# Ledger of designs, part 265: miniprotein binders against q9bqp7

Target 1, 240 residues: q9bqp7
Amino acid sequence: VPQNWFPIFNPERSDKPNASDPSVPLKIPLQRNVIPSVTRVLQQTMTKQQVFLLERWKQRMILELGEDGFKEYTSNVFLQGKRFHEALESILSPQETLKERDENLLKSGYIESVQHILKDVSGVRALESAVQHETLNYIGLLDCVAEYQGKLCVIDWKTSEKPKPFIQSTFDNPLQVVAYMGAMNHDTNYSFQVQCGLIVVAYKDGSPAHPHFMDAELCSQYWTKWLLRLEEYTEKKKNQ
Key: E = the ipSAE of ESMFold2; O = the ipSAE of OpenDDE; V2 = 0.75 times the mean of E and O plus 0.25 times the DockQ between their complexes.

## First folded at step 23 (miniprotein)

Design xh3 (at its last look DockQ between E and O 0.98; V2 from the best seeds 0.84)
Fold by OpenDDE base, look of step 23:
Structure xh3 (fold): chain B 240 residues (1-240), chain A 88 residues (1-88)
Amino acid sequence: as target 1 above (240 residues)
Amino acid sequence: SPERLEEIIRKLEEAVKLFEEGKMEEALEILWEVMEELIELIEETGDPELYEILIRVIDAWDLIDQGRPEEAIRILEEAIRRLEELIE
C-alpha cells in the first residue's frame, strides 16, 4: 500500500462536461520546472524485468546493426513516433485550427492502423496538453482527452513494430495513462474529470491498432502501482 | 534455493493452465512475476541455466503476443522440465 495515498478521481468534479466547455481542445503548455514528469518517474523506477528486457533488446540491436546503426534506428523510431503524434493532433484538431495538413504526415502505416479507432473517437477536449498534480508533485503531457465509444478517456497513442494485443505487453503505458488521469482530475486548469483510459497501439504496417480500454476499476488498480512508483522515485531522490 | 525454484515451477504451471484456458492476461501477469524471480536468482547465482530458462519465458511471452499460445505453452513446459532437473 502506498504511504502517500491520494485518490485518482476527484469527488468534487463532475464527469459531465460543463456546458461551458470550449469547443476548442485545451492545449496547456508544459512548463519544464523542477517538478518531475511522469515519463521521468517511470524511467527512473523501471522494474528489474523492464531493465533486463531493454538491455537485452539493446544488445541484440547493436549486434545486428552496429552502434551507429542502432543510433540511427533509435533516431528514426523517435522521429516516426513524433510524426505520428503530430499527424494525430492534426486529425483530431478542429478544422478551424487545422494548419495545412501535411498530406505526407497522413500517409503512414501508423495512421492507417488507427483509422478504426479514430471512428470511435469524438468530443476532443484536450490535445498535447500539460497536466500537473500539485499535491503529488508531478507533471505530464497527455496526448489526448476525448470520448471513445461514448466514454471520456485519456488516450495515449503508442507505436509498435511488434503486436501488443494485451495490456500487460504495454508495460508502463497503463501507469502513464492513470498518472495523467490523476493529475488532470486534480489540475485546476481542467474543469472536468476522466474515469477511463485508452492505450492505442498503432502498427507500422497499417495492421489494425489494438485498443486497450481501461475502465475506472482497472484505472484504480494501476493508480496504486503508479503511486508506488512515484514513492520509489521520491525516495531515490532524497537519498541522492 | 530449491524452494525458490519450486515456487517458480508452480507459477509457470499456473501460467500454462491459464494459457490453456484462454486467460492470456492473467497468465502474462504470472510470467511477469516469474521473470522477476528468475532475474533475482540469476543475479544471486550467476547460473547460466537459469538465464536460458528466463530467455525461454521471454520467448513464450513474445509468442503469446504473436497469437501463438500453443507454441508458448510448449516452451513453458520445457522450461518447467528444465527447472525440475535443477532441483533433482
Scores: ipSAE 0.847, ipTM 0.938, lowest interface PAE 0.6, mean pLDDT 93
Fold by ESMFold2, look of step 23:
Structure xh3 (fold): chain B 240 residues (1-240), chain A 88 residues (1-88)
Amino acid sequence: as target 1 above (240 residues)
Amino acid sequence: SPERLEEIIRKLEEAVKLFEEGKMEEALEILWEVMEELIELIEETGDPELYEILIRVIDAWDLIDQGRPEEAIRILEEAIRRLEELIE
């Protein structure tokens, strides 16, 4: 039960971009400042289950690989994720020269994994674009805003080495999506809003990605949870 | 305490029933709650049996994600039996 409720949707905005606007996706630059990011808020307010799962995973990996092997493994996983996001931005962007230069970037199981999802994605409105919530004072960098099966969504791309057929197994990702959505809907750099979310979990072996569609009602439920996490973060910073 | 263990058992029994009915998402939400309570009890007691039960809950979750619900249910039923033995 958030003490300072704020709506996720902006009633003064349309959920459809103006057709007469330029078709180039928005890419608002991310600026570093003292205002917290969505990912920092979530990392600083992890639940007991999340902390336990992370620590257990670390200990098991360190036991298997050693400390140096673990550091190398996690660095490689991070780089794979970064390359995946770069490839998707290239695929969804009209910049042809970037696509030609990134041929090796396009060769991955993760990209194969999402092909069936990409067929249903159209009308790209934003790619790797910063969002800011002026009132709630947080910032983020969303992956993509586009239509999925006719619904305009904030889309978050995620890599995983294990199957995630249920949204519950994506842990904080739904909060991340709705936080971006709420920020975008109240950010003056954007003239439209989004009522739906999509989490796409891609797999290294090329297995079909799992889409997790979030309609407006589900987004509202997760928005309440996001507000509680943001409130918890704010209280921790007051006590530091 | 016995009351907290009994509540965990009740929640696990509900989750098993939901898994049997194919209501995977509701059941997983219950498992998430069970994990929190087990972690708190482990922190308070240091009981290695509770830690083992927590691992079984995590393993059951992984099996659900792999599309192996009958194996997940078996693991959860064993966890329930172990919890019942603890309140003996």
Scores: ipSAE 0.736, ipTM 0.909, lowest interface PAE 0.9, mean pLDDT 89
ESMFold2 (binder alone), look of step 23: mean pLDDT 89; pTM 0.892

Design xh4 (at its last look DockQ between E and O 0.97; V2 from the best seeds 0.83)
Fold by OpenDDE base, look of step 23:
Structure xh4 (fold): chain B 240 residues (1-240), chain A 88 residues (1-88)
Amino acid sequence: as target 1 above (240 residues)
Amino acid sequence: SPERLEEIIRKLEEAVKLFEEGKMEEALEILWEVMEELIELIEETGDPELYEILIRVIDAWDLIDEGEPEEAIRILEEAIRRLEELIE
């Protein structure tokens, strides 16, 4: 049990969108402060399993590609991910804010992969927007807040070269999603709350993406795990 | 300790059962725990056999992700046998 328990959901906020929600998705800039990001917390508190898997993967890739090849590969993966997120932001943004859609950004296997998911996405409320949890003292940049199949979700878009049909295969992604949910639900910059999460794993070959929907119950379970990771991070920093 | 190996065997048997029942997510959760326990034992003992067993558990996970549960189960059953041999 977390020592510093805090609820994921804010009882003071209504689940109903206020009618005054701007038609334009929120895009709050991330302020780089001394406050740790969700990503940093997760990276610094990786489980033994994750560390082992990552190291094994790295060693295998270096053996196959060499050190320079591995660096190039890693850079390309990062770039592909970035382009994918940029393309999604462009797709999900209102037409009036559509910067010239680089048609080249839309021609990716990852974009093809998520098409069936995008059909069920509506009511975009935030895109690439910063969230801050003041009490728990962490920040994050969420990809998207939108309705998926009529349920308001924090949506996290991921790229993978390997199939991830089960939420367990997404490792810390559920923790990231609930961390963003909890922060958003208690961030004064947001007038609404979310009760659901969605992880979308897009594939490079254009095969149908796997949606991992997280209901309120599942979000609550992962929230507890997130709090434990956050506590571990905090303790490690005190001992440094 | 033999007791720790027996617990790992028990968990793997449970995971196999869950996979056979089509409860993939629950089975993967158990495999995740097994990986942790194996890693800890490897850190303590440096036993190369345990390392190979760990690799097989990971391979089984990958096969589950790839939609090959039957092959994953076979690998896990072999891992169980190998662990039993370590206790004997």
Scores: ipSAE 0.819, ipTM 0.929, lowest interface PAE 0.6, mean pLDDT 92
Fold by ESMFold2, look of step 23:
Parts: structure tokens; sequence; C-alpha cells
Structure xh4 (fold): chain B 240 residues (1-240), chain A 88 residues (1-88)
């Protein structure tokens, strides 16, 4: 149990927005500052299993592709992920038409992979939007806040070359989702809060994406784990 | 120590039972714990057999994700036998 417990939900705030304006999703700009980001906290506090898996993966890829081939491969994977997120932001923006979008962004197996999920997504409230936890002092950039099958969710889009049918195989992604959720629920730039999360794992070959829905109880369980990672990060920085 | 190896065996046996019952998520959580304990023992002992057993646990996880639980269970049962040989 963390020493600095803080609730994920804000009792002073409504579970749903008090205004409906689907025309313009929120996009709060990320501010450069000295407080840590969610991704930095998680990267600096990786578990022994995560470190082992990452290092083994690197060693096998370098053996197969060579060092230069590995560099090219990882660069391409990064670009594909970036293009995927850009395409989703464009698709989910209510003010854009297909003619206004880059055709290369829309020509992706990853986009085909998520089509069945997108049919269940509505009421987009935020896209690529910064969040800050005013009390715990961390920041993030969330992908999307929208309704999924009638539940308002923080939605995180992920690419994978291997199937991830179980949330356990998404490793730290549930912690990212709840960290963004907690930050948004305590950020004065937002007038509403969310209680649910969704991780969507998309595949390059266009096969159907796997959704991982997180109800409020599951979010609370992962929130406790996030708080422990944040404490671990803070302790490490205090010793520097 | 043999006590730590015996606990790992017990956890793997429970995970196999859970996989046989179709309780995939609970079983995977146990495998994650087993991986942590194996990594700690490998760091302390340098035992290459423990490293190979860890690789087999990882392979079983991948097979579960790929929808091949029968082969995953076979691999875990082999890992259990290899751990039992280390105690003997």
Amino acid sequence: as target 1 above (240 residues)
Amino acid sequence: SPERLEEIIRKLEEAVKLFEEGKMEEALEILWEVMEELIELIEETGDPELYEILIRVIDAWDLIDEGEPEEAIRILEEAIRRLEELIE
C-alpha cells in the first residue's frame, strides 16, 4: 500500500459532462516543465520481468536483423505508431472530411484492425490532450476520451505484432490509462471525470483489434499500482 | 534455496490447473510472479538451468496468447519436472 494515498475519482465533479458539445473535442497543449510524465515514471520504474523481456527481445532482433537492421526496424515501428495515432485523431475529429485527410495516414492495416471498435466509439470529448494531476504533480498526454459502448472512457491506442487477447499481456498500459484518468479527474482544465478505461490493441495485418475494457473497480486496483510506481520514482529522484 | 524452488513449483502447478479450467487471466498473473522469482534466483545463483526454465515459462505465456493452451500446459509441466530435478 502506498504511503501517499489519493483517490482516483473526484467527488466534487460529475461523472458525466454537464454540457454536450460534440463539435470540438478538447486538446489541451502539453506544457514543458520539470514535473514527471506518466511515461517517464513508468520507464524509470520498470519491473524485473519487463527489463528481462525487453532485453531478450532486443538480443533476438539484433541476432536476426543485425544492428543496422534493428535500428531501421525500430525506427519504422515508431513511425507506424505515430502515423496510427495521427490517423485516429483525424478520423475522430468531428470537423474533418475524408478529402481533408492524408491518404497515407488512412492506408494502414492498423486502421482496418480497429474499424469494429470505432463503430462502438461516440461522444468524443478529448483527443491528444494534456492532463496534469494538480495534487500528485505528474503530467501526461492522453490519446482519447470518448464513450465506448455507452461508457465514458479514457482510451489508449496501442500497436502490436503479436496477439494480446488478455490485459495481462499489455504490461504497463493499464497503469498509463489510470494515471491519465486520475490526472484528468483532478485537472482544472476539465469540467468532468471518467471512471472507465479502454486499451485497444491494433494489428498491422488488419486482423480485429482486441479491446480491454476496465470498469471502475479494475481502474481502482490499477490506480493503487500506479501510486506505488509514482512513489518509487519519487524515492529514486530524492536519492539523486 | 529448495524452499524457493518448491514455492515456484506450487505456483506453476496452480497455474496449470487454472489454465485447464479456462481461467487464463488468473493463471497469467501467477506466471508473472513466477517470472519475478526465477529472475531473482538466476541473479543470485547464475544457474543456466533456471534461465532455460524461465524461457520455457515465457514460451508458455506466448502460446496462451496465440490460443494454444494445450502446448502451453505441456511446456509448464516440463518446467515443473526440471525444477523438481534441481531439488533432488
Scores: ipSAE 0.741, ipTM 0.914, lowest interface PAE 0.9, mean pLDDT 89
ESMFold2 (binder alone), look of step 23: mean pLDDT 88; pTM 0.878

Design xh5 (at its last read DockQ between E and O 0.97; V2 from the best seeds 0.87)
Fold by ESMFold2, last read:
Structure xh5 (fold): chain B 240 residues (1-240), chain A 88 residues (1-88)
Amino acid sequence: as target 1 above (240 residues)
Amino acid sequence: SPERLEEIIRKLEEAVKLFEEGKMEEALEILWEVMEELIELIEETGDPELYEILIRVVDAWDLIDEGRPEEAIRILEEAIRRLEELIE
């Protein structure tokens, strides 16, 4: 149990679907400062299982590809993920400038993979937008806030080389989602709040992406786990 | 130590039953707990047999994600047999 519990939801904010309709999604710029990002917190507080799985994956990939091949593979995976997120921001942005868009961003297996999800996404409220939790002292850059099948969600897009049909196989992704949600719900740059989450895992070969919907109760359960990870991170930094 | 191995066996048997019933998410949560316990035991004992058992649990998880539950169950049953031999 966290020593400094804080609620994920803000009772002073509306969570109604189809709230007042701003025509342009929010894109709050990320301000770099001394407070940690969600991803840094999670990376520095990995569980024993996560450390084991990561090290096993690295050793197997190095055995298969060699050290140089592994470095090239890792670089390519990073680039593909970046292109995927750029393409999704472009697709979901109502302010898309036709002459400024590279048509090759829209051509990939990952984009084909998410098409069935995208047709259920509407009411985009934020894209690639910074969040900050002033009280808990962390920041993040969320991918998307939009309605999915009529429910307003913090949506996180992921690429994967292997199928992830179960949320348990997404490891820390649910913590990332709820951390963004909690920050957004208490960030003065936002006038609304979100109580649901969605993780979308896309596949390179175009296979149908797996959506992982998180209702408010599930988000609250993961929020508690996020608070423990943040507390662990804070204690580690006090002792540096 | 035998008590901890017996608890891991019980959890794996429960996970196998849940996989057979199609309750994949609940079973995977149990495997996550089993992985933690095995890692702790490996850190304490350095027993290479426990490492091999851990690998089987991880491989079974991957097979579940790939839609191959029958193969995953067989691997978990082998892991259980190996754990039982460690107790004896």
Scores: ipSAE 0.824, ipTM 0.938, lowest interface PAE 0.6, mean pLDDT 89
Fold by OpenDDE base, last read:
Structure xh5 (fold): chain B 240 residues (1-240), chain A 88 residues (1-88)
Amino acid sequence: as target 1 above (240 residues)
Amino acid sequence: SPERLEEIIRKLEEAVKLFEEGKMEEALEILWEVMEELIELIEETGDPELYEILIRVVDAWDLIDEGRPEEAIRILEEAIRRLEELIE
């Protein structure tokens, strides 16, 4: 049990989306503060299993590509991920805010992969928006807050070259989602709360993406795990 | 300790059963625990056989992700046999 328990949901906020669909999704800029990001917390508190898997993958890739080839590969993966997020932001943004759609950004296997998910996405409330949890002292940049199949979700878009049909195969992604959710639910910049999460794993070959829906119960379970990771991070920083 | 190996065997047997039942997510949760326990044992003992067993557990996970549960189960059953041989 976490020593510093904090609820994921804010009882003071209504679950009902206020009917004022903001015409424009929220985009709060991330401020670079001394406050750790969700990503930093997760990276610094990786489990033994994750460390093992990552090292094995790295070694295998270096054997296949060489050191320079591996660096190039990792750079390309990062770039592809960035372009994918930019494309999604463009797709999900209202037409009036659309900078000239770089048609080239939309011509990707990843975008093809998520088309069936995008059909079920509506009511976009936030895109690439910063969240801050003042009490727990962490920040993050969430990808999207929107309705998925009529349920308001924190949506996190991921790219993968390997199939991830099960939520367990997404490792820390559920923790990231609930961390953003918990921060958003207590961030004064947001007037609403979210109770559901969605991880979407997009594939380079255009094969149908896997959606991993997280209901309120599952979010609560992962929230406990997130709090433990945050405590571990905090303890490590005190000893540094 | 033999007791720790027996627990790992028990968990793997449970995971196999769950995979056979089509309860993939529950089985993967158990595999995750098994991986942790194996890593800890490897850190303590340095036993190369445990490392090979761990690799097989990971390979089984990959096969599950690929939609090849029958092959994953076979690998896990082999891992169980190898663990049993270590207790003997």
Scores: ipSAE 0.853, ipTM 0.941, lowest interface PAE 0.5, mean pLDDT 93
ESMFold2, look of step 23: ipSAE 0.792; ipTM 0.930
ESMFold2 (binder alone), look of step 23: mean pLDDT 90; pTM 0.896
OpenDDE base, look of step 23: ipSAE 0.837; ipTM 0.936
ESMFold2, look of step 24: ipSAE 0.766; ipTM 0.923
ESMFold2 (binder alone), look of step 24: mean pLDDT 89; pTM 0.891
OpenDDE base, look of step 24: ipSAE 0.841; ipTM 0.938
ESMFold2, fold request of step 25: ipSAE 0.823, 0.818, 0.820; ipTM 0.940, 0.939, 0.940
ESMFold2 (binder alone), fold request of step 25: mean pLDDT 90, 90, 89; pTM 0.897, 0.896, 0.895
OpenDDE base, fold request of step 25: ipSAE 0.852, 0.852, 0.851; ipTM 0.941, 0.942, 0.941
ESMFold2, last read: ipSAE 0.824, 0.823; ipTM 0.942, 0.940
ESMFold2 (binder alone), last read: mean pLDDT 90, 89, 89; pTM 0.897, 0.895, 0.893
OpenDDE base, last read: ipSAE 0.852, 0.853; ipTM 0.941, 0.942

Design xh6 (at its last look DockQ between E and O 0.97; V2 from the best seeds 0.84)
Fold by OpenDDE base, look of step 23:
Structure xh6 (fold): chain B 240 residues (1-240), chain A 88 residues (1-88)
Amino acid sequence: as target 1 above (240 residues)
Amino acid sequence: SPERLEEIIRKLEEAVKLFEEGKMEEALEILWEVMEELIELIEETGDDELYEILIRVIDAWDLIDEGRPEEAIRILEEAIRRLEELIE
């Protein structure tokens, strides 16, 4: 049980969109300060399993590609992910804010992969927007807040070269999602709350993406795990 | 310790059962725990056989992700046998 328990959901906020919700998705800039990001917390508190898997993968890739090849590969993966997120932001943005859609960004296997998910996405409320949890003292940049199949979700878009049909295979992604949810639900910059999460794993070959929907119950379970990771991070920093 | 190996065997048997029942997510959760326990034992003992067993557990996970549960189960059953041999 977390020592510093805090609720994921804010009882003071309504689940109903206020009529005053802007027609334009929120895009709050991330302020880089001394406050740790969700990503940083997760990276510094990786489980033994995650560390092992990552190191094994790295060693295998270096053996196959060499050190320089591995660096190039890693850079390309990062770039592909970035382009994918940029393309999604462009797709999900209102037409009035659509910068000239680089048609080239839309021609990716990852974009093809998520088409069947995008058709069920509506009511976009935030895109690439910063969240801050003042009490728990962490920040993050969420990908998207939108309705998926009529349920308001924090949506996290991921790329994978391997199938991830089960949420367990997404490792810390559920923790990231609930961290963003909890922060948003208590961030004064947002007038609404979310009760659901969605992880979408897009595939390079254009095969149908796997949606991992997280209901309120599942979100609460992962929230507990997130709090434990946050506590571990905090303790590690005190001892440094 | 033999007791730790027996616990790992128990968990793997449970995971196999869950996979056979089509409860993939629950089974993967158990495999995740098994991986942790194996890693800890390997860190303590440096046992190469345990390392190979860990690799097989990981391979089984990958096969589950690939939609090949029957093959994953076979690998896990072999891992169980190998662990039993370590206790004997």
Scores: ipSAE 0.813, ipTM 0.926, lowest interface PAE 0.6, mean pLDDT 93
Fold by ESMFold2, look of step 23:
Structure xh6 (fold): chain B 240 residues (1-240), chain A 88 residues (1-88)
Amino acid sequence: as target 1 above (240 residues)
Amino acid sequence: SPERLEEIIRKLEEAVKLFEEGKMEEALEILWEVMEELIELIEETGDDELYEILIRVIDAWDLIDEGRPEEAIRILEEAIRRLEELIE
């Protein structure tokens, strides 16, 4: 059990904004500061299994591609991921550019992969929006808050070269989702809260993306694990 | 330690049963725990056989993700036999 437990949900908030007030999705700017980001916390507190798998993957890729080939591969993967997120933000924006952007952006296998998911997404409330947890002292930049099949979710988009049909194969992604959720639910920039999460794994070849829905109970379970990782991070920084 | 190897065997036997029952997610959680314990033993002993067994567990996980559970089960059953030989 974490020593500095804090609830993921805020009892002072409704789980829905006022439905009669249409608006552009929130995009809270990320402020530079010294408090850690969600991704930094997770990167600095990787489990033994995560470290082993990462190092094994790197060595196998270097053996296959060579050092320079590996550097080119990772650079291209990073750029494709960045393009994917930019395309999704554009597609999900209610602005006029959606029609023209959609036709030009559908050339990506990753975008094709998520089409069946996007049909179930509506009511976009936030896109590429900063969150901060004042009490627990961490920040993040969430991808999307929208309804998925009628349930308001924090949605995290991921690309993968390998199939991820089970949430266990997404490793730290559920922690990232619940960390954003907990921060948003306690951030004064937001007037509503979310209780569900969604991880969407998209594939380069256009194969149907795998959605991993997280109901409130599952989110609470992963929240406990996130709090332990945050505690581990904090203890490490006290020794530095 | 023989006791730690026996616990790993018990966990792998339970994971195999869960895979046979189609309970993939629960079984994968057990494999994650097995990987941690194997890594710790490898760090403590430097045992090459334990390293090879860890690789087989990882291969089984990949096969589950690829929709090939029968092959994953056979790999895990062989990993169990190799662990039993280390105790003998």
Scores: ipSAE 0.769, ipTM 0.924, lowest interface PAE 0.8, mean pLDDT 89
ESMFold2 (binder alone), look of step 23: mean pLDDT 90; pTM 0.896

Design xh7 (at its last look DockQ between E and O 0.94; V2 from the best seeds 0.83)
Fold by OpenDDE base, look of step 24:
Structure xh7 (fold): chain B 240 residues (1-240), chain A 88 residues (1-88)
Amino acid sequence: as target 1 above (240 residues)
Amino acid sequence: SPERLEEIIRKLEEAVKLFEEGKMEEALEILWEVMEELIELIEETGDPELYEIIIRVIDAWDLIDEGRPEEAIRILEEAIRRLEELIE
């Protein structure tokens, strides 16, 4: 049980968006400060299993590609992920960003992969927007807040070269989503609350993406796990 | 300890059963626990056989992700047999 329990949902916020929600998605800039990001917390508190899996993967990839090849591969994966997120932001933004839609960004297997998910996405409220949990003292940059199949969700877009049909195969992604949810629900910059999460795993070959919907109950379960990771991070930093 | 290996065997048997029942998510949760226990034993003992067993558990996970549960089950059953041999 977390020592510093805090609710994921804010009872003071209504689940119903005020009708006055701006038609334009929120994009709050991330302020660089001493507050740890969700990503940093998760990276510094990886489980033994995750560490083992990553090390094995790294060793195998170095054996196959060499050290330089592995560095190049890693850089390419990062770039592909970035481009995918930029493309999604462009697609989901109601403002025809006068920036010439780099048509090349839209011609990716990852974009093809998520097309069936995008059909069920509407009511975009935030894109690439910063969240801060003032009480628990963490920040994050969420990908998207939108309605998925009529339910308001924090949506996190992921890329994978391997199929991830089960939420367990997404490792810390559920924790990231609920961390963003909890922060947003208590961030004064947001007037609404989210009760659901969605992880979308997009594939490079254009095969249909796997959506992992997280209802309020599942979000609450992962929220407890997130709080434990946050406590572990805090303890590690005190001992440094 | 033989008791720790027996517990791992029990969990793997449960995971196999869950996979056979089509309860993939629950089975993967058990495999995750098994991996932790195996890692701890490997750290303590340095036994190369335990390393081979954890690799098989990981391979089984990958096969489940690939939609090949029958093959995953076979690998896990072999892992169980190997663990039983370590207890004997």
Scores: ipSAE 0.848, ipTM 0.938, lowest interface PAE 0.5, mean pLDDT 93
Fold by ESMFold2, look of step 23:
Structure xh7 (fold): chain B 240 residues (1-240), chain A 88 residues (1-88)
Amino acid sequence: as target 1 above (240 residues)
Amino acid sequence: SPERLEEIIRKLEEAVKLFEEGKMEEALEILWEVMEELIELIEETGDPELYEIIIRVIDAWDLIDEGRPEEAIRILEEAIRRLEELIE
């Protein structure tokens, strides 16, 4: 249990977007300052198990590929993730005819992998949009806010070369989602709130992506864990 | 240390039972806890057999994600037997 509880939801906000008010998805610019990002907080507070798994993975990859091969591999993984997010932003943007999509991005296995998920996505409210929690003092850049199967979600898109059928195998991704959700729900740049989350894990070979839906109760449970990680981060920075 | 190994064995036995019942998520949460305890013991003792045990736990997790629970259970049962030999 965190020492400084703060609610994830804002009772003064509606979770029902105005369907009669057509809008371009929000894209709030990220402003870097002294407050930490969600990803930095999580990277600085990794559990012993996460550190062990990461170090084992690095050692095995370097043994297989060599140090230079590992550098190229990780650069390619980063580029593939970046291209995947760019393709999804293009696909979900109402300005798709003006952007003239890169056909190479749209023909990837990752995009094929998510097609069955995208059929259930509508009502896009935000794409690649900054969030800030002024009270808890953290920032983030969320991937997407849209309806999934009729429920407004913070949606996070991930690539993976290994199957992730269980949310436990996504490690910190649920914390990332609820941190964005809590920030958005208390950010004055947004007039609405979100109570659900979705993690979508896409695969390079085009295999069907695994959706991990997070209802409000599950989001509240992970929110508590996020608050503990944020407290841990604050204590570490106080002692550095 | 034998008491800590007995607790790890108890948790692994519980996880195996949960995997047999198809309760994958609950069992994986137990494996996560077991990994933390094993890492702490490895840091304290440097015992190479404990390194072999945690690798088997990780391999079992990967097999669960790949949809191969019977193989995962077999690996965890071997890990339990190795831990029991360490207590002796």
Scores: ipSAE 0.776, ipTM 0.926, lowest interface PAE 0.8, mean pLDDT 89
ESMFold2 (binder alone), look of step 23: mean pLDDT 89; pTM 0.886
OpenDDE base, look of step 23: ipSAE 0.846; ipTM 0.937
ESMFold2, look of step 24: ipSAE 0.748; ipTM 0.915
ESMFold2 (binder alone), look of step 24: mean pLDDT 89; pTM 0.885

